Miniprotein binders against q8gw64. Designs and how they scored, part 28

Target 1, 233 residues: q8gw64
Amino acid sequence: SSSSQSLSFSSNSFSSQPESELLQALPSSKPKSPPLQLPWLIVGLGNPGKKYQGTRHNVGFEMVDALADAEGISMNTVNFKALFGKGVIGNIPIMLAKPQTFMNLSGESVGQIVSFYKIPLKQVLVVYDDLDLPFGKLRLLPKGGHGGHNGMRSIIDRLKGSRDFPRLRIGIGRPPGKMDTANFVLRQFNRQEQEELDHTFQTGLEAIRILLLEGFNKSATFVNTRKSMEQLS
Key: E = the ipSAE of ESMFold2; O = the ipSAE of OpenDDE; V2 = 0.75 times the mean of E and O plus 0.25 times the DockQ between their complexes.

## First folded at step 14 (miniprotein)

Design J49 (at its last look DockQ between E and O 0.53; V2 from the best seeds 0.00; counts 0 for: pae E 2.2 > 1.5, pTM O .793 < .8)
Fold by OpenDDE base, look of step 14:
Structure J49 (fold): chain B 233 residues (1-233), chain A 83 residues (1-83)
Amino acid sequence: as target 1 above (233 residues)
Amino acid sequence: GSEVEYVIVFTIPDEDQPEMRRDIKQAFADENVDIESLTPETDKDGTVEMTFRITAPSEEAFWEALDRIYQLLEDLEKRASDE
């Protein structure tokens, strides 16, 4: 009668305490709300049609075209009586416009765009030809009168007489001798004048980028302190 | 494209705020554009500052959405002027 002693192995139940992994809720850094972004309007002044292409009075159109090309913005939409393009420079929404009205009616187009998009006048840049600036010279101003320019007059009148919008003036110089101003502004640039303007447009484009990204004062310093090409020779 | 995010602000009459919110919600219900209405601030003249965050899959989609919002605003302003 062999008494088999059954060794009762006491299974020590290791109670594995559930480590409550405190999922430290990473503070959801609420993404900083993106800065308030209102669209900019950049308007070039000119007359529509082939007969006005390359004319002194259309240099505002050429500056806007040079900006559109450099930023990859298609100027192919017809809206608000303008040839229109939309894009972004850095993080700034921009609208490019060439009013397809006669120069003296440019305010109809600009007024419609400003009204529809509720654009603050401080974010309306107008680019235009200026007889009182030397050829190829840029001037950025925060405000001012029309200076006898019919497109600028039309815009100011449509904006209820407001003058508190920025403007980039492109010097075309004064008419030679006794030439009538109206005939002078409708003359095409010669090849040498066009080559100098292409350099002016590159400077103007950089000034617009600085205006949008770094503000008016830096852009105005950049533009208004530059010597014209004629002062470097 | 890369996703884009912008914050757009415009001012409307406070009375028109419920309609504008409805019209935006309806217009973008099936769109790939997210429009977050931020907390509006009421001005002393009975206007309200409407703030929207627009998140879009591209720059083109952002501009299409923005154009639609400003069209809804123009249509609302027109209705309110005809009453």
Scores: ipSAE 0.578, ipTM 0.804, lowest interface PAE 0.9, mean pLDDT 85
Fold by ESMFold2, look of step 14:
Structure J49 (fold): chain B 233 residues (1-233), chain A 83 residues (1-83)
Amino acid sequence: as target 1 above (233 residues)
Amino acid sequence: GSEVEYVIVFTIPDEDQPEMRRDIKQAFADENVDIESLTPETDKDGTVEMTFRITAPSEEAFWEALDRIYQLLEDLEKRASDE
């Protein structure tokens, strides 16, 4: 691969001499650099407290925890009304947030982070439970409404009605029988469901890595064409 | 150490560029982050995009510098709105 850079271009040799020595190859005279990068924010939704631990409504928290563990990011800092962590994937700066408001106030946390770090909305990924998807299915979408999800409503409201931010939806299915949705989302996953979610989380981790490193379309193709374990024969 | 290269952009009003350039450079220097290059690009709305190509000695140093820079940008924005 060659560069059409003019002969008048040069790098600052004082700071880049080791880089130039390691990267000196025709045709480019400047060191290879990572792509221009704006920070990403990845938000997992849920309710704080032991009462809500392991519930379907907190699956977004679990997805972000899995990502944090995989990338070695500590989530122990409380900031912006969230358990908040900072790290990198490749050379891409990322922030992870689990708002510690109640679900319906998640936008207060997300809005503070977006404003402080000047994050473009297309680089705000929200991960949450979805009643309209079969259990364990993932769907990555570039925008959309809140679908009746109180956390998503809170975020859209705080972002001045904008719906133009990606979401990773985690299917939890619909309640059996006549159980109302409010009670269903507060039920714990059983052991079999938790084991199946481990595979879902691994797929979600890969989707997020592809999103950050290769772009939305490749990530959406990867995750949206996969069948859940429920759909496999 | 695991030195890592980053390419980071900040957008500021053109009239604040000299002060902000100095303060951003100081934030990097305080964390031993080396600036390989700085490319300012003036936009049509009277702002400048300042693209920094940097080498940080650690991820921690990188984020310490960035957090201070984002705080500087927020403080600048508050001053402009409060007058």
Scores: ipSAE 0.471, ipTM 0.808, lowest interface PAE 2.2, mean pLDDT 82
ESMFold2 (binder alone), look of step 14: mean pLDDT 80; pTM 0.724

Design J50 (at its last look DockQ between E and O 0.35; V2 from the best seeds 0.00; counts 0 for: pae E 2.6 > 1.5, pTM E .698 < .8)
Fold by OpenDDE base, look of step 14:
Structure J50 (fold): chain B 233 residues (1-233), chain A 83 residues (1-83)
Amino acid sequence: as target 1 above (233 residues)
Amino acid sequence: GSEVEFVIVFTIPDEDQPEMRRDIKQAFADENVDIESLTPETDKDGTVEMTFRITAPSQEAFWEALDRIYQLLEDLEKRASDE
């Protein structure tokens, strides 16, 4: 009579305690307050009226128009003695302005816009023609004098002598031979000069985008290191 | 358009802060533009940085709201200079 002792294996029921996944509520990263976005003012310098269209002294207007077209900004608002458009580049609110004063009174318009919108001078870009730069050459500077340019003089004077605003200079070159400077800046570009300037405006537009989105130093490097078309021939 | 959000800042005298907040609240009470007054920072000179978040249904509506805010500020500055 072999007594088979049945070893009762007590199945220890491992009670799987539900690991309450403490969903550590990831601290709801308070949405970072959107960056402080003060409007930028981009001013092209020129004279109003059909007789000044396509002239060397109006290349600042053409650069602003090229930027307005590329960004889909309508230049249809008339206020502060300017024609201007309002828009956004990336996440930055921008105003594009063409003072409708004579060049010598450009500061009256710019001063009114800056005063009304409380724009920091570091966010006022002035685009203008420069005789001391080769044709089609861009130069971005953080500050400076007027260099004999009457529109820039008017702006500096209206801004209480402040020079601490960025400027994009567009080279128009010096007058040929014994031509008077005032007569030279009022000449229209020829077709070949206009075609070269269209490439200059595309470079200028990209420089303005870099200035707004990536800051002055990157834009200045981008613009000021580019060889003019004349230095590639 | 797509909804847009911007944060604007301007500096005013600390004494004018309650009036500016009231004027903005009244001006935008029935508008499709939300204007959140953020916590102001007071400067040592008796000025305050007014910070507002503007939420607008379009970029056009944002610019219209912004123009109106700066008009209210200009009108406030004129009143304060005439007293």
Scores: ipSAE 0.666, ipTM 0.849, lowest interface PAE 0.7, mean pLDDT 87
Fold by ESMFold2, look of step 14:
Structure J50 (fold): chain B 233 residues (1-233), chain A 83 residues (1-83)
Amino acid sequence: as target 1 above (233 residues)
Amino acid sequence: GSEVEFVIVFTIPDEDQPEMRRDIKQAFADENVDIESLTPETDKDGTVEMTFRITAPSQEAFWEALDRIYQLLEDLEKRASDE
């Protein structure tokens, strides 16, 4: 009795795509590879529906809409309980999301998106209204609590208590006197305030581009040290 | 821009790497989108970081390809869950 093993060599060609094979086989002549790029999720917070359009609590929606308009990104796709836009800024793939839950359920939407796209939390930017900043002031922070904001509370709770995601805060000021904050955030901006916010949104767009293309520290320096319109006049 | 080129990374269970590579190769055979694996693998307690270069003729084609890759990953995870 003899033990024999038949080794079959493939007569087929190695590859029918020589261009791709050649590129991997010649790294010294390979074109310069782009830097490693990871996708970002940029979330604007607000409440859906005509009742809430133009309210202070929806300024996060407006910031994301301004970004979508500036970058030519359509926001007409719906999934994961959010309105979506998908695009590329520079060489960075991004998703823009406006959760269509009510504010206190924003975490349902954000959590589903983060889970499906496997997004690192440090690349989840949340944009929302902030009572502790003067009107029109922007602040970029690398992490933190919810500050009493129901949408941020919902997101943190859904992410199992994680606070390790950046936020862009948009100052809406404080209610006059001892007015209830819940009522204040549901009041609409007037025409003058909306015009001033347009400049705030342009600064926010630049801050987001710097964040994506040059990193957090450069963006934070740019946006956190800028003067508001009130300081300039 | 007309052409889009990105290098994207995903972390998956190590035992799923061969199937994921086959699924991507099969899904994008003879397509206008080129998906190239760049990974030297690194194990981290049973996981591997897979790195892909995606070259697409437009932003729309890029996102369609990327979404398909995420769907392939989701399908793989569902098969493991349904055991």
Scores: ipSAE 0.390, ipTM 0.739, lowest interface PAE 2.6, mean pLDDT 80
ESMFold2 (binder alone), look of step 14: mean pLDDT 78; pTM 0.706

## First folded at step 15 (miniprotein)

Design J51 (at its last look DockQ between E and O 0.26; V2 from the best seeds 0.00; counts 0 for: pae E 2.2 > 1.5, pTM E .706 < .8, other shape alone 2.898 > 2.5)
Fold by ESMFold2, look of step 15:
Structure J51 (fold): chain B 233 residues (1-233), chain A 85 residues (1-85)
Amino acid sequence: as target 1 above (233 residues)
Amino acid sequence: GSEYEVEYVITFKIPDEDQPEMRRDIKQAFADENVDIESLTPETDKDGTVTMTFRITAPSQEAFWEALDRIYQLLEDLEKRASDE
């Protein structure tokens, strides 16, 4: 083959493989290459140990445990500084991780997993407690900052400052009075709150399934504007 | 063929000079397994790399993930050999 035909570009194009993109972008009588898919990573944040069980700060762990239970995925394997599980939803490989570092070191675990499995950041979903949402409310965002959350700060820092990964925020409410936020997130949910969280987790499970099978926009519509979409359906 | 199967297509990029070794490693690792690894047409880049594509067909989710993890391990081993020069 002649390299001069491949080098005839003089436009603002920056692609080094125009032939591949042309075959994918234009009508053709020949079938396209098979779809290219990569695994998803779903991370639930929390602190390890019995001291932190049931705390607001560990609600991300509980969300991932609920997903693991619903999908029949064991979370007993320890790897990448995490309790780690693997499964398939539809034809989408998924990995579930609960970093067993301290919260502020969660990026060490997530970074190792992302590097080993070559996971695109758009397929890294982080699930964590959020002080800026009412108790039990969920919000799915495609990117953003850490909002003062030490686990999210650790992940962003480890991913070289990138903020371009989705997050599922679980509302834990705000501390009453002038209680310090650090102390508030270490308080346990009471029995009534834990019972209400079961419904929140079921909504989160559906949002994650929709995310994987139908895409971000449909999942975000389901979770973020549920009443509006429920009226339309 | 008539049983429930998990199919997934994975791609990764390696130096073109490493492609024969990676193909041998995959063939050897899965020679006697119940997992089928089909190599699809690779895409060669002018920078001396190739994008390899594989279809994994496995009889269960557990077998699928074992195969996928093995492929990622072979890739990491190959990268270590290239780095170790």
Scores: ipSAE 0.430, ipTM 0.750, lowest interface PAE 2.2, mean pLDDT 80
Fold by OpenDDE base, look of step 15:
Structure J51 (fold): chain B 233 residues (1-233), chain A 85 residues (1-85)
Amino acid sequence: as target 1 above (233 residues)
Amino acid sequence: GSEYEVEYVITFKIPDEDQPEMRRDIKQAFADENVDIESLTPETDKDGTVTMTFRITAPSQEAFWEALDRIYQLLEDLEKRASDE
């Protein structure tokens, strides 16, 4: 009786432990610091006080207020004889300013801001009313004279005669008939004129965003190629 | 919460002689603040001025603007002292 001893080979299953590949988290390359961006100054021109609110000569204030509202910037800081809002558009620090001087003294305020913050004049956008542009028409220029505008004259004079700062001109048109220019610029807009300006402000704020983020040439192309609503009818 | 670090860079020109004082005044003013101010490599101009560049890292946009206002105040105070000597 030959007892066949069955040698049970116990197959040791080598459980291959999965090598946990330590995914060395590549140090997340800190996103390249956004390019060095100096603060911009955006100045709206106008006169302070209730009697000048909604007047043609204050359309520069209304454009700055429309930009402040659209960007969630509070216009609550008083300094340098201006009302200020401080904010950021994209990665660009911006100061919105409404000089609280009379229009002919706007340069005193703007000159103080530019001097304190050391703002290069190519980063000072001035927004103002223009009699030589059709109503509601925008025009962005890299430089120029004051065109008879007292606020722009004051700024140029305070900036030692420099004209090399950008300007957004808002057309208010010329006085009808024999009306005096000083009386015309102090007239309030009617409802229809205000509705057209609200559309102008929406175009203006987008032109300012393009100016800041994409540069002057793209913004100038965008704004200067648009027709006013009156030219579309 | 992700500490929303806001990074901005400022630049201004001062006389080369005022550079050590401005660096000291900034370092002292922000020593205990939640705002980091890194002085980048200055550029020397041909006229004896130096272009200073600072990187500001702040916990908020508000803290950035407060820091910026303080830096420009220190600069104005330095410029006044240098004009009275």
Scores: ipSAE 0.610, ipTM 0.813, lowest interface PAE 0.8, mean pLDDT 86
ESMFold2 (binder alone), look of step 15: mean pLDDT 75; pTM 0.653

Design J52 (at its last look DockQ between E and O 0.26; V2 from the best seeds 0.00; counts 0 for: pae E 2.8 > 1.5, pTM E .554 < .8, other shape alone 2.803 > 2.5)
Fold by ESMFold2, look of step 15:
Structure J52 (fold): chain B 233 residues (1-233), chain A 83 residues (1-83)
Amino acid sequence: as target 1 above (233 residues)
Amino acid sequence: GSEYEVEYVITFPDEDQPEMRRDIKQAFADENVDIESLTPETDKDGTVTMTFRITAPSQEAFWEALDRIYQLLEDLEKRASDE
């Protein structure tokens, strides 16, 4: 049988220049071997349960769900303490995970996946809410600390302090007035905010596709750099 | 139908190569997945690098094959540890 889909995904392109930190994870004795495409893990952070659905703290779950839907990847498996899906984008095998451990224990899930599939940390992308970015803004970083985010703290701790994995930060803004930040992240997005996030998620999907197919620098240029001409008109 | 093709590389000690090749052949005997183990290369410390070309009719079949290879490698490591 056959099916037709209106969804599209981009071309199979080779990264033009691996940076020095991207040397092969596995040794190769054959100098003219074709490039090897190792799997990626893409993690969206949040808290499980209906109580937390639609909260700012769960925006990482929503980003991964949008990616799964756009790429036709089923998230119907529970494994590694996560809702877990596997697929292929272009010629890149990918895994999508939404840890179901509560936020502060996300590292238990991520660590199990990384260990079992022997994933190089530079191919672990973590997507999460960020208080230090304006609402709806994205930033892609190649490494860094946890910034006070309990899910990121859990992952870094489980990886024995390693910070050498990329992150896609989704700006949720800061609390108005004197509202406590812990309570702010548990607030629901309103209808208008949800509509604005749809555009943010489409930009995130594009950034992730570029990251996988064309490399970190091109993705970071796309998502982090603001177009001067586009802003003027 | 859709076809998925990826080359994947594993390494293991050379003394384990006959068992690994047999286990792969046995695990995929009835599958609608084409797995080709390209020529193994042994480096100077006795470590074998083996490249697999996996061709599958769907994403799910491809990942099921890849998962089986990961499980075989894990089982091999456990047996070596228990000796």
Scores: ipSAE 0.305, ipTM 0.642, lowest interface PAE 2.8, mean pLDDT 77
Fold by OpenDDE base, look of step 15:
Structure J52 (fold): chain B 233 residues (1-233), chain A 83 residues (1-83)
Amino acid sequence: as target 1 above (233 residues)
Amino acid sequence: GSEYEVEYVITFPDEDQPEMRRDIKQAFADENVDIESLTPETDKDGTVTMTFRITAPSQEAFWEALDRIYQLLEDLEKRASDE
């Protein structure tokens, strides 16, 4: 009885594992960050020194300082007869400037900055005090005259009489009674006036952000339609 | 880091200044800032526009690059006024 040992050839089925096509991850072209736009110059008007700090005529400096603080921009560079801060809002390079020339010579500083950086005048925002606006009232305009403001006169004269640059006007109101205008603009704000201006600066910050990111018309609509605190009481 | 890409448009009324494009590229050749000079464009009025694309590793490096470009421009304008 010959026991035929049936050698069961176990057919090892080589399961050809499909070569997982290494999908060469196409180098994800990182979406090129949208190119940064041309720089803006934002100029606050005022006088240098402790004597002028917190005065009506320095509200343009306070607005620029509030913008610098909100955007984390250090106002520590001295150039072109100004204090400077350089930064970026979104994809927009910004230069913040406080001319240190005194108010009536602000155009010397602004003219040097504009000339050096070849800044288009449509990208020069000037922030300044305005006697013809109610206290705490903001107004954004695309162009205009100096309105009797010595800093704005100096800038226009240095820019060869050009008036085609945007301006953010901050209302300080008119002098009470028979008070001289020069003495009035050199008065410090009281605590209540300062508290109202802090709200004005927050609105001004947002108006500047809208100007840079969404353009002039949206910013002008935003700021010019808002009421001051005094107009809500 | 976030790379900052900036297109800088420098407009000259009269002519292309290939020396300035060279001097800008040379000024940044050893820096972590890349400066691409695009082909100059001439408008209908004959104004030549030079465009530079700046790629920088930081905002500080971008502003340093920018300050240097405008200093080179001022130095070229001075030389052209003294000739």
Scores: ipSAE 0.588, ipTM 0.778, lowest interface PAE 0.8, mean pLDDT 83
ESMFold2 (binder alone), look of step 15: mean pLDDT 76; pTM 0.641

Design J53 (at its last look DockQ between E and O 0.34; V2 from the best seeds 0.00; counts 0 for: pae E 1.9 > 1.5, pTM E .525 < .8)
Fold by OpenDDE base, look of step 15:
Structure J53 (fold): chain B 233 residues (1-233), chain A 83 residues (1-83)
Amino acid sequence: as target 1 above (233 residues)
Amino acid sequence: GSEIEVEYVITFPDEDQPEMRRDIKQAFADENVDIEKLTPETDKDGTVTMTFEITAPSQEAFWEALDRIYQLLEDLEKRASDE
């Protein structure tokens, strides 16, 4: 009588309790509130009227027009002695202005805009022609004097002598030979000079976008390190 | 236009006047702009800044509402200078 010992293999079912990984919800870092957005004022300097169109002294107007076109902003509102366009770049409210005063009275217009909209001077970008820069050369500065520029003098004077606003300087170069400076700045660009300035404006647009979205230091690095077309030849 | 959402700061010349708050709310409502008032801050000099979250159906509606607000602020400053 062979007693077959039935080895009852007790299958210990290890119930693997699923470790509920408590996904500790990483505290949703509240998206840092976007930095407090105040309106930017971008002012191009020039003289009004057909006789000043395409002149060296109006390159600030052309830069603002190029920005308006690129951002789809209509420059059709007349207020504060300026032609205006209002828009948004990213989430940043912007005002584009071309003072319709003569150049030496530009500060009257800019001062009215700044006063009405309560714009901090650090958010007033002035774009203007500069004799001390090579043709087509951009420079972004956080502050400075007027450098003999009548529009910039008018703005500084109207802003109670404040110089602590950013400026985008567009090089027009020095007068050739013995030419008077006043006559030189009132010369129209030739076709080749205009074609070079169109590339300058594209660089200026990108510099303004970087200024608004990424801040002054990044924009200044971008602009101030770029060579002009003439410096690449 | 496309809807826009903007966190916007308005600086008031004086204390948060209930009338001015009403007129601001009305200026936004007239343009179908939603405004949520965030925390007012008073600086050390007594200047009151208010942050708003602004939702506008377009950039145009946003700017029309802002133009009305800044006009109201200018009209308040004028009245305060004539007293």
Scores: ipSAE 0.633, ipTM 0.815, lowest interface PAE 0.7, mean pLDDT 84
Fold by ESMFold2, look of step 15:
Structure J53 (fold): chain B 233 residues (1-233), chain A 83 residues (1-83)
Amino acid sequence: as target 1 above (233 residues)
Amino acid sequence: GSEIEVEYVITFPDEDQPEMRRDIKQAFADENVDIEKLTPETDKDGTVTMTFEITAPSQEAFWEALDRIYQLLEDLEKRASDE
């Protein structure tokens, strides 16, 4: 059909609902239905307890806390072996989790959440410390291995070996001298590093919002190519 | 806070559709949350896909409603396991 012509309209039309056992009403003046959105789970990794607060290994907890604060989501509920929060960004339901297991048992928490809410793995974002990135650099990847990170190993194992979930890696730098990595990740950030992390977390918040609202590729382009601006600030 | 309106989709076996439909209606009878357009579709393997709209005054109310639906799904899964 090649015909098309826009004409002036001066009246409204009603439509009836299909017959069904459920009561149906004529459409209201409500706006169009929002896009169908599956929930996201955003996991920040770390170790529970005051002993580990401020350590490099807990930077995932801090990123999720920053997101929760920015979005008005309380992280005070304990569920699924996690400090657990729920909210909506735009029209996208999200869940935030900080597993309160130890790092190497993080998969127990994540697995329970994924199973209960039937979350597609491509909508499970894991945020954690990365020894292979310079301090404060972020990298968003769509899949991959655990890279020797015990929390990521635990999650992959619990997800039946699947590696097909995105991760936001937060660069913590490498240990000085001959310090082994296990001891390095348990050292605290100093005050200067904490101040620099504020900027890193602001970038991470934006990357996560873009991921949820505009898709993986746009978020990855934003965060993975931003190091030149980060180095200038 | 702004009103939240989200379309959501759940799936369950067709043999459970009458019970699931009744349980959804009952679970939200006293809520400050609107559940509209319960639109079931049954595929060839007997799986029902139900699409519905949740309208809630806050993200807390939205998730309270959605959690009740997930609990109903868990209860159905438990019944199927006990068969």
Scores: ipSAE 0.420, ipTM 0.704, lowest interface PAE 1.9, mean pLDDT 78
ESMFold2 (binder alone), look of step 15: mean pLDDT 77; pTM 0.677

